# Designs tried in a protein design chat: VHH binders against Rho GTPase-activating protein gacQ (gacQ). Part 9

Target 1, 189 residues: Rho GTPase-activating protein gacQ (gacQ), of Dictyostelium discoideum (Social amoeba) (q54sl6r67to255)
Amino acid sequence: GSLPFLFEEELPTILVQTIDYLQLFGLQTPGIFRENGSLASIQSYRSLYDNDKPVNFPPHEAHVVASLLKAYLRELKVPLCTFEHYDMFIACESIADEKVKVELLKKVIAHLPPFNRKVMKYIFSFLQKVVENSNVNKMTPDALSIVFLPTILRPQANTDLEILQFTVEDSKSTKTLMSSILLNYDEIF
Key: E = the ipSAE of ESMFold2; O = the ipSAE of OpenDDE; V2 = 0.75 times the mean of E and O plus 0.25 times the DockQ between their complexes.

## First folded at step 4 (VHH)

Design s12 (framework vhh_8ghr_2)
Fold by ESMFold2-Fast, scan of step 4:
Structure s12 (fold): chain B 189 residues (1-189), chain A 124 residues (1-124)
Amino acid sequence: as target 1 above (189 residues)
Amino acid sequence: EVQLVESGGGLVQPGGSLRLSCAASGFNIEDSYAIGWVRRAPGKGEELVARIYPYSGSTSYADSVKGRFTISADISKNTAYLQMNSLRVEDTAVYYCARGPDYSWDSSGYFDYWGQGTLVTVSS
């Protein structure tokens, strides 16, 4: 299973440790978040976190650590953006006026549970650093909309196939969402 | 119009080889995040067999096919390939070429465009 969120407590250890690692060793890794690490290694680390065992990432495991972060977020029982706010995030994509779009995004994010906002602010601060290194890592805001956004934004569905179908179809409708949030981070958060 | 068209499937004896082709139209493979081959046998779930990241040439394979199958992409022809060697009866399936923003080995993998599928039958 996914690790549970704790009310207004410290950020989850897996979130802090993966992002700290990626800021030190992952920012200049081509295809970070796009290329998967070893599934066996990802599952091994997940097992350690699920059983509250110590985890230390060696250097040169950027793809594994990035995949672990994505898996953690993807498998949360309720996605980071929540189910109840999904339609509002999707609606933001259709707004042609960037200023109006950013104001709506700010409002939607402000209405998320406080812990979810705290986690999102932490993650998007890190993703800005990823984008700042896109000359080397090749990960633009549009690329992150494709490979990262689906881990935190998905509709409520009863089967894995429905989740995949809805996520893929709606990803086509959210291609600029990541760009709008990252470029307007200081206004939104 | 975005389209993926598979070809090269057919009947082959165990131990034989086949090369599947995936012709892309309406987009450039080099601009794709990943191209994968997914198979489905009757009564079984879908399995991601092989994946390539065209920007880097990096590849990955399911444990069931490692050492036997090779995925490649020809940017100039806008076509991806799956070279299948040492074929087994268990490789019998419909093979789909898929373009996805995020290919993973678990059930949470994502695909934004699929081909129609091509049947591969491995039988004596």
Scores: ipSAE 0.000, ipTM 0.313, lowest interface PAE 11.3, mean pLDDT 81

Design s13 (framework vhh_8ghr_2)
Fold by ESMFold2-Fast, scan of step 4:
Structure s13 (fold): chain B 189 residues (1-189), chain A 125 residues (1-125)
Amino acid sequence: as target 1 above (189 residues)
Amino acid sequence: EVQLVESGGGLVQPGGSLRLSCAASGFNIEDSYAIGWVRRAPGKGEELVARIYPYSGSTSYADSVKGRFTISADISKNTAYLQMNSLRVEDTAVYYCARGPDYLWEDSGYTFDYWGQGTLVTVSS
């Protein structure tokens, strides 16, 4: 897409810069990842990254920077969790025994391409900090399951309409994947 | 059972005002759900005119309605409102209340999972 692709040697610049910014300025922002930032601002930053131009985020753009991170992850040709492993992640959601669920999550994540696993580890370390500030930012593991998880975990679909249809089905259920991964971060990664 | 019920539509003269209400049942609007008003005009596509995040009070508006429309939410009544002032003939449309998580950024819209029945607003002499 118009955003940088994932690199093999090191974490992508857009990932590092957005997360660094959000750790400094976004953790206390109500509805972070929930509220859209300005589309014009997001497109402007995407253009800078696509053309390898320097990017500096000013203060008070937490929603724009969070939206940019989500857009980057959503537009990856293959989602971070991969299409190949989608059914295994969904199977983990259905497991009632937490120990069994965590062991299966650990195995599924271990089977991801090494670079995807590295990126996921980095992102979930950051998401733990978001959840630690949920009293202010209102982003619980359940909320992140609704607004963030679909950017990295989605089925293979031909259209945005198919993604919307999947989202409608999920909105009626509380997701436990996000909380299981966050609470068992050290065991899984 | 999740339901959104709109009311307040009708016929109004150009320059007039209307207040639309969206009563939610089966869920609490403050539970991090976005509530939006989407309109569909004869011969035109759908347009998200206003949205609110009830938990934070944050609002946004389409350029076509900025300064004229105000979206609000009353958590205690589990109801969202759209105050429409300085109405124009071009505002004539069916107005839908919708709930949804915000997954799509491309059009600054919401990914809506539940829609109301719609209420007709006609702005005519």
Scores: ipSAE 0.011, ipTM 0.369, lowest interface PAE 8.9, mean pLDDT 81

Design s14 (from h05 with F104I D107G G110E; framework vhh_8ghr_2)
Fold by ESMFold2-Fast, scan of step 4:
Structure s14 (fold): chain B 189 residues (1-189), chain A 126 residues (1-126)
Amino acid sequence: as target 1 above (189 residues)
Amino acid sequence: EVQLVESGGGLVQPGGSLRLSCAASGFNIEDSYAIGWVRRAPGKGEELVARIYPYSGSTSYADSVKGRFTISADISKNTAYLQMNSLRVEDTAVYYCARGPDYIYEGSWEYTFDYWGQGTLVTVSS
């Protein structure tokens, strides 16, 4: 899958339906985005979306729905943060001055394709609600850097193994990136 | 520095029990990590036998060990355990403790584990 180019296009149905469900049923779920749901259920829902069939999520499927959202983002041909801007996002992590770091993050995000920025704004608004419930769900900005950030920020690579190797290593070094974006959401978006 | 140190392997007779321990250092197991036990035996390839998410207590098991093995974690000791009961000759393998996010390619767990213990040998024979 690919994201539209025009800002005026509607948000993808899978994105809206998964996030709407998770806001209602997932915010109090320990390990949301960390624990995998049933692989068979994830594949079943993915097939329904791929064939443009109606999808209705039953109660108590938070891990399945969260996994489906992550799979959707992970499988985009070009990641949400783009390949072009990968090095600049990684460079932001090494900036010691928080004010300079936030200004660079704001500029990098502003240079994303308009639809990607629209999607990112929508997703990070939701992730802010996840973090607000971290006392129950255990998902801090640091935790989201490990489990969620790799679905939207990954380098260009020739093989799946290379993608996994780079993603695992980079997620360890980018844990402050998620925190900086979430804490400065209103300034950045 | 992230490190996983295993203990508890050895020789047991069929039907016996062993408890493997995995002591973690350099990170807290209650963070957003899975701790898994992977075994490797000659001719069988690698098998993920059990996984725990210490922060929630959620566990999963391979069909080959369900009802016989129990994975657990002690947050205060930063240690994960694998209780192995009703052991069979085919359970003979080197058992590895591994840390992983398991957030990418749900079917490729072997590539998502980022740190591994040294392995401990479990031999089940009379």
Scores: ipSAE 0.006, ipTM 0.323, lowest interface PAE 9.6, mean pLDDT 82

Design s15 (from h05 with Y103F F104T T112W; framework vhh_8ghr_2)
Fold by ESMFold2-Fast, scan of step 4:
Order: structure tokens, then sequence, then C-alpha cells
Structure s15 (fold): chain B 189 residues (1-189), chain A 126 residues (1-126)
């Protein structure tokens, strides 16, 4: 899949339904986004969305729903942060002055396609709630940098191994990126 | 200082059993980390054989060991274990305990580990 070009367009149904479910039922789940849901269940739900069939998530499926959200974002033809802006996001980590870093992050995000910015605003609002519950769910900004950030911020690569290699190399220089965006949400978005 | 120390390796005959231990220090395994066992044999690549999330008890296994190996964790001892039953000659390898996240629904993508033990040799031979 691809994201729409128009800022005025509705958020994708899969994005809204997964996040609504996780806000109600997933915030207190240990290891949310870190533990994998059943691949068979994820593929089943993906098939329903692909065929425009109605989807209702049953109780106690937080890991499956979280995995479905990550799969949706990971499988976008162009990642949410885009390939074009990857180097700019990575460069922001090197900025020692937090105020300067936040100003540059705001500018990079402002240069994203309008609909990508709208989706990112919606997702990061949700991730703030995940982090607010980290005493129970164990998902800190550092943990989200490892398990969630690669689904939306990745370089252009041809294999899963190349993506993993780049993720490992860049994780050593992006460890504060997630926390900077989350802490400064109102200034950035 | 984060450390993972393996023990329990050795020589065993085909069909035998071994139990590997992975003692963690410098962090609590109950915190949000995956603990995995990765093996390497001469001339072969790495294989993730088993993984556990100690804070939840969730486990996964490679098809090559499913039904024969069991991974577990003891939070009170800050230690993870790999019980290996019905051992085969092809299980001969150095077994490493590793800490790391799993950030995909596909097992192949969960290979990123931030700390590794020194490894323990398991030889299955008559």
Amino acid sequence: as target 1 above (189 residues)
Amino acid sequence: EVQLVESGGGLVQPGGSLRLSCAASGFNIEDSYAIGWVRRAPGKGEELVARIYPYSGSTSYADSVKGRFTISADISKNTAYLQMNSLRVEDTAVYYCARGPDFTYEDSWGYWFDYWGQGTLVTVSS
C-alpha cells in the first residue's frame, strides 16, 4: 500500500481501528509492540482489510492488533518518514543542543508530504499514551525507538537483512530521536 | 556492566539431553528484553533456536528444534535456560545467549541483539 497525497483525506481505516483498539485495551499490556502476535491471525486480518471486509477485533488480542499496525506501516511502499528524508532524521540525532534538534526535527517533519505529517501526528499522539503507561507496559521511548521507529524510518534497501543492518548501525546514533519527538510533540506538530 | 554468562555445555551422545543456563547480571530479565539462544557451527550461519520474553513468559522456537528444546526463565535467579532433549549430531554448535528486542511479526527480523554471552560448546557425538 501507499498513503494519499491530500491532507484533507480521512485517516486509513486500519490505522484508526488498530489505534482505537490499543488505546482502549492495549496500554496496560506488558511488551506491547515488542512481543509478536500470531502471524496467522495478522495475515487473516490483513486479508479482511485487503478485500474491504468488515473487521472487529475480539477481546485479548492486543499483541495481534499491535503487530498488525506495525505490519501495515512496515509494508508501506514508501515509509511514513519517507526515503528522501531519512538522512535528515538521522542527522538530527547528532545535534547536542535539544532546542536546535527540536527546531530541525520540526522543519524535517514540516517538509514531509501533508498526509504523512497528519498520519505521523496521529501515531505519535498515541505513542505518548503508550510511554505514559511504561511502568506497566515496559515500553519506554528507548524501547519504541527499537521496536517501532524502524517501521516508519528506514533507508531504501533491497532485503530484510540490509534493513536490519542499517537499523543496527543507526540505532547507535538515534537513541534519543524518539524521546525528542515525544517530549516536544506540541512544538513539532 | 551488562553480562550474560552461559554454562551447561559439553559432550553428549545422540538421543541424550543437556540443560544450558544463561545467568544475567547488570540488568533484570523481568524488564522488557527478549532473551534468545543462537547457535553457530563451523561453516554454517547463525540460527536463532529459541526466544523468550521473561516478563510475559512468551516463547518461540525454530522449526529444527520445536518439540525437542524448551526455553524458560527464572526471574528470581535472573537466569534463562535451554533444555535440549533428543539431541542430534546436527545440533553440534557453539550456543550463545543473547539479549535483544524483537520488533517484527517475522522471526527472521528479531535477530538484532545488543549483548551476547561468550558461548558454550555443545558436541553431540558417539
Scores: ipSAE 0.013, ipTM 0.363, lowest interface PAE 7.2, mean pLDDT 81

Design s16 (from h05 with Y103W F104T W109Y; framework vhh_8ghr_2)
Fold by ESMFold2-Fast, scan of step 4:
Structure s16 (fold): chain B 189 residues (1-189), chain A 126 residues (1-126)
Amino acid sequence: as target 1 above (189 residues)
Amino acid sequence: EVQLVESGGGLVQPGGSLRLSCAASGFNIEDSYAIGWVRRAPGKGEELVARIYPYSGSTSYADSVKGRFTISADISKNTAYLQMNSLRVEDTAVYYCARGPDWTYEDSYGYTFDYWGQGTLVTVSS
C-alpha cells in the first residue's frame, strides 16, 4: 500500500482502528509491540481490510492488533519517514547537543510530505501514551526505537531479512531518536 | 560473549517425556530478548516449535506441538526449558535453543535469531 497525496485526506481506516483499540485496551499490556502476534490472525485481518470488509477486534488481542499496525506500516511501499530522509534521521542520533538535535529533527520532519507528517503526528501522540504507561508495559522510548522505529524508518532493501540485519546494526545509531522525538513532541509537530 | 548451551536430549519411547534446558550466559533472558526452540529433522525444513518472552511470561507454540509442549523460563537461573510430553516419532529432530532479537514482529520470522545453541538430538523410537 501507499499513503494518500492530499493533507486533507482522512487517516487510513486500519491506522485509526488499530490505534483506537490499542489506546483503550493495549496500553497496560507488557511487551506491547515487542511480542509477535499470530501471523495467521494478522493475515486474516489484513484480508478483511484489503476487501473492504468490517473489522471488529475481539478482547485480548493487543499483540495481534499491535503486530497488524506494525505490518501495515512496514509494508508501505515508501516508509512513513521516506527513503530519501533515512540518512538525515540517522545523522540526528550522533548530535550530542539535545537542542541542536531537536532543531534538526524538526527540520527533517517538516520536509516530509504533508500527509506523512499528519500520520506521524497521530502515531507519535499515541506512542507518548504507550511510554507514559512504561511502568506496566515495559516499553520505553529506547525499546520503541528497537521494535517500532524500524517499521517507519528503514533504508531501501530487497528483503525483510535485510531490514532486520540493517535494524540490528543501526539500533546503536538510533537508540535515542525515539526518546528525542517523543519528549519534544510539541516542539517538533 | 553471548552463549546458549542446551541439554536434556536423548532417546525416548513414543508417549514418553523429555525436558530440554537452555542455559544462557553473557546476557539476561529477562531483559531484552525472546527465547525460542527451533527443530530440524533429516530431510525436513526448520520449524519454530515454541517461543517465550521471559519478562512478560507470554508464550506461543506451533500447532504440531500445542497442548503437548510447554516452554518456560527461570529468571533466577537464567535458563529456559522445553517440557515435551506425549512424544511422537515425528518429534524426532535436533532441537536448537535460540535468542530472538526484540524487533522480530511476526511468527514467520521466528527463524531470524541472532544467536543459536549447538543443538541437542531428540530421538523418539521404540
Scores: ipSAE 0.005, ipTM 0.287, lowest interface PAE 10.4, mean pLDDT 80

Design s18 (from h05 with Y103T F104W W109Y; framework vhh_8ghr_2)
Fold by ESMFold2-Fast, scan of step 4:
Structure s18 (fold): chain B 189 residues (1-189), chain A 126 residues (1-126)
Amino acid sequence: as target 1 above (189 residues)
Amino acid sequence: EVQLVESGGGLVQPGGSLRLSCAASGFNIEDSYAIGWVRRAPGKGEELVARIYPYSGSTSYADSVKGRFTISADISKNTAYLQMNSLRVEDTAVYYCARGPDTWYEDSYGYTFDYWGQGTLVTVSS
């Protein structure tokens, strides 16, 4: 899949339905986004979305729904943060002065395509709620940098192996980006 | 510096038991997505035999070892273990401990592990 170009387009159904479910049933789930749900269940739901079939998530499938959201984002042909802006996001990690880092992050995000900014704002609003429940779900900004950030931020690659390798490397290179964006959400978005 | 160090390999008779240890340093295993045990025998590809999520204790096993092997983790010692019971000649392999990132695919992407130990040889022979 691909994201729409125009800001006025509606958010993708899969994004809205997965996040809505996770806000109701996933916030208190230990290891949400870290532990994979059943691959068979994830593939089943993906098939329903791909064929425009109705999707209803039962209770107690938080890991499956979280995995489905991550898969959707990871499999976008152009990642949410884009290939074009990858080097700028990575550069933000090395900035020691938090005020300078936040100013650069704000500028990089402002230069994303309008619909990408809309999606990122929506996702990070949800991730703040995940972090607010970290006493129960154990997901801190650092943990989300390891397990979630690589789904939206990766360099351009030509093979599946390169994509997976770079996804792992991104989690190491961007450890503080998640905390900087979440802590400064109102200033950045 | 991130390091995984295996120990506990050796020679054992069929039907015997061994316990492998994987000591992690330079990171906390609770912070990693998964710790896995991958084995490789001459002439065969790599096989992910067991995986654990140390923060939750959730585990998975390859069908070839299910019911015989048990993976566990001790967060306080920053160490993962593989208890191998009812060992068979075909379990003879080099066993590697590996740190796994969050991966979309169960047991399919062992090569996406980002850090590996040196390996420990397990020989099952009469």
Scores: ipSAE 0.013, ipTM 0.373, lowest interface PAE 7.5, mean pLDDT 82

Design s19 (from h05 with Y103E D107S S108G; framework vhh_8ghr_2)
Fold by ESMFold2-Fast, scan of step 4:
Structure s19 (fold): chain B 189 residues (1-189), chain A 126 residues (1-126)
Amino acid sequence: as target 1 above (189 residues)
Amino acid sequence: EVQLVESGGGLVQPGGSLRLSCAASGFNIEDSYAIGWVRRAPGKGEELVARIYPYSGSTSYADSVKGRFTISADISKNTAYLQMNSLRVEDTAVYYCARGPDEFYESGWGYTFDYWGQGTLVTVSS
């Protein structure tokens, strides 16, 4: 039995269903997360989730399902890594000593809200499986730093020009973060 | 050193054609990168006109250029191309070649390009 003061947040349905699908059908898909699925299909599925309607992903939709997962993460009002911790994540990229970098990443992630940490742990467990299949799917940790990391790590910006400027500058500063987190998953989480 | 170098721009009459080239160095275009062509005219916003994933050959186009422009890549030359046909005055812009990890866009995040070429001017005028 649960106590009234014990609150456990369940992982979002869209997160669980997209990752379950991709683990079964997407791991061997070349360019998974790199190639975009149909925007119309992504919006259609998003509408089903927003209206609590059942969602069944048909065969051969790996790019659409991967894009839906990325869209879900990108659409969060506050990114998974948070705006508050953005500068600390960027600072980790510049650390030359890998052991010091991993210790700082562990501390930054430990300071995220508990639910964000739970979601991040779940996602990165899945991304390890993607990387394990990189011989077929072509998605290395560095490739995921480029195509996936921006969905969960972005600066706070109020104009399209600021978003574009920060994307150009900061994409150069995040290339190895995914590699450091994935290779040291057991130490960080 | 990662570098993208554009060529092929110039002055052309309406209805004419131009072929833009984007020569990449310091990385292989086949490896985990989208290559896109982004244009900007004075007083207008930036527009992604075409994108290719060189390893798969998958392409996409803005509605404004679909059926007139063709993007392609030559992996052996490490070069991407934009063939522009039936050019209109409205196509006048500086055209940038960009290495993009992801063109998927929602919620104002925009296109995530990490390297840009210098740009090449295309002027369509009678």
Scores: ipSAE 0.024, ipTM 0.385, lowest interface PAE 6.9, mean pLDDT 80

Design s20 (from h05 with D102E; framework vhh_8ghr_2; at its last look DockQ between E and O 0.29; V2 from the best seeds 0.00; counts 0 for: pae E 8.3 > 2)
Fold by ESMFold2, look of step 5:
Structure s20 (fold): chain B 189 residues (1-189), chain A 126 residues (1-126)
Amino acid sequence: as target 1 above (189 residues)
Amino acid sequence: EVQLVESGGGLVQPGGSLRLSCAASGFNIEDSYAIGWVRRAPGKGEELVARIYPYSGSTSYADSVKGRFTISADISKNTAYLQMNSLRVEDTAVYYCARGPEYFYEDSWGYTFDYWGQGTLVTVSS
């Protein structure tokens, strides 16, 4: 089936399997999450997950697996950060005082549905490892803000064009959100 | 402010070569953006011809141009290039340089280029 709402108590299998793979084979990959894998491969793996078939990733597919993770998150019917909290996340970017920004981010994240917060904590703990390897993989927190944050944060929109327009505007408005969350992970989560 | 300026288009015979340039300002092309060349022929949609991630040197090409076109970047000049060899009449188009993140959207790749050049015309005569 399609990517449904996040109703489960357990972490989704696709999330665990992609992140486990990327911890082994993706941390040293230049441009991980920025460079896209083969669309045909991504669609093939999506079909397997949608039909509850076994999935085994070979070690040379880090870009495909990273793309699959982003696709999973992007296609949730309600984004991980939810529609309700979108404006508050966007507002955090404009706060100049980092301590005040982090305090607000912690509050906004604490108000997410508990399962969404659990998933977000899981993903961001992994993304810290990506940043720790940025000397090789070239993925700084700001680079991740450009390519990863849109997969978890989007406004409620009625058309695909509105979604794309909001995404472009939001990328410009959220340049440092990922870095603020990643650099203050322990306080926020 | 972010700006992309293309140059190097013109009229060329089939089998000929051209080199397009894309001079960037307002950002470093080594940043985490893709730089792409997109073409539009009259009465047709957009085709992403070539893409480079300058920070890693990674490239990709449309099947229609593989082996004939080469994308490159010169970080010190903040400029990307498209070397077009063995040109054909069907390569006739306006060529745009574009910047922006790629992301997966609705089971396909969506390209959300946030800045575009004004285009340079390439005409391959019959």
Scores: ipSAE 0.012, ipTM 0.388, lowest interface PAE 8.3, mean pLDDT 82
Fold by ESMFold2-Fast, scan of step 4:
Structure s20 (fold): chain B 189 residues (1-189), chain A 126 residues (1-126)
Amino acid sequence: as target 1 above (189 residues)
Amino acid sequence: EVQLVESGGGLVQPGGSLRLSCAASGFNIEDSYAIGWVRRAPGKGEELVARIYPYSGSTSYADSVKGRFTISADISKNTAYLQMNSLRVEDTAVYYCARGPEYFYEDSWGYTFDYWGQGTLVTVSS
């Protein structure tokens, strides 16, 4: 899959339905986004969305629904943060002054395609709610930098091995990026 | 500074048992993503043999060790363990303790471990 280019397009159905479900049933789930859900269930739901069939998530499937959301974002042909802006996002991590870092993040995000920015605003609003419940769900901004950020921020690479290597190396140096965006959400978006 | 320190390796006879320990410092294992035990034998790639999410107690095992190995965590001691029973010569390897998240790519889950211990050698021979 791909994201629309026009800002006025509606948010993707899979994004809205998974996040709506997780806000109702997932915020108090220990290890949300950290633990994998049933692969068979994830594949089943992906098939339903791909074939434009109705999807209804029962209660108590938070890990499956969270995994489905991550899979959807990971498998976009162009990641949410885009390939063109990858180096700029990574450069933000190296900025020692938090105010300067936040200003650069705001500028980078403002330069994303309008629809990508709309999607990112929607997702990060939800992730703030996840972090607000971290005493129960154990998902801090640092944890989300490791388990969630790689689904939306990856470099352009020719092989799966290169993607995996960049994911491993960059996850060690982007732990504060998620925190900076979430804590400064109103300034950035 | 995040550190994982392994202990408990050594020489054992086939059919014997060993308990490996992984002492964590610089973070709380209760707050960790996953703690895994990864082994590497001469001439073979790395194999994730067991993992645990300490906060939930959720565990998983490789088919090669299922029913023989048990992974556990003691939150009060900030330590993870691998109880290895009915050891076989094929279990001979360096065993690493690692912390890291799961990732999803295409139709499978994998792990991207961000911190590793230095490894402990387990030799199973007579």
Scores: ipSAE 0.058, ipTM 0.447, lowest interface PAE 6.2, mean pLDDT 82
Fold by OpenDDE, look of step 5:
Structure s20 (fold): chain B 189 residues (1-189), chain A 126 residues (1-126)
Amino acid sequence: as target 1 above (189 residues)
Amino acid sequence: EVQLVESGGGLVQPGGSLRLSCAASGFNIEDSYAIGWVRRAPGKGEELVARIYPYSGSTSYADSVKGRFTISADISKNTAYLQMNSLRVEDTAVYYCARGPEYFYEDSWGYTFDYWGQGTLVTVSS
């Protein structure tokens, strides 16, 4: 008997459209994901998506669109890298042996919900392109670990402030996680 | 280990100047989105005084300190600075430097930081 066709859930429209835009207009933008434009603009776009209205980004809003993407990910009730797996990701950071680290990351990511893993794979594929253009946009894996990774990896906390300052409490850097995932993308995903 | 260490605080007379330093370790400030100086005055809440995007050198200031304070960063020393001129009594506060994973909006001071220094006290008094 043919295995039931597991209907893969579609990627969120906001994710697809923001990343598509950034692939065209963001890859060569210095400081992409570091600098942001207007909060009002971001909120306006968010409102459009929330109301299932069509969204068209003008060609000169790479920072706004990048910020919109980050905001979307950050505001998920459960981060892309779920609360349940947070400690395991942090444990990976402490592993000195890169091979061992990558193996563990592979396992952790494999244990994410299937949809989360799909989204993560999609995002990191795009981030590879960002890094490939680091000569212009200056976004190295290390930079992405600082400015992007926290949007998808955070501990469970009682307040938004605690979530945003979680690294202060843990005194742990996540500097190498982005690099390890990006450089070993094919092995991990 | 990520660490920020402030220095340069002290007692100064009104109209005087101080230069605060924020030495970063465990990361390159160039890789961060922003370094900010946040102050907490007695009996008052936190105020973002200044921020810099180390990569671009872009700076922003609170209205209360515009024209008097200057934030800068030396990538080679992995250090951020706050030059404070024409100091006023109301500038008295503990000054913190901070790094964050969150971005600054151009039309709002929505700041979020993941690491903070221990703070340095600045007292402006005659």
Scores: ipSAE 0.035, ipTM 0.506, lowest interface PAE 3.0, mean pLDDT 87
ESMFold2 (binder alone), look of step 5: mean pLDDT 81; pTM 0.826

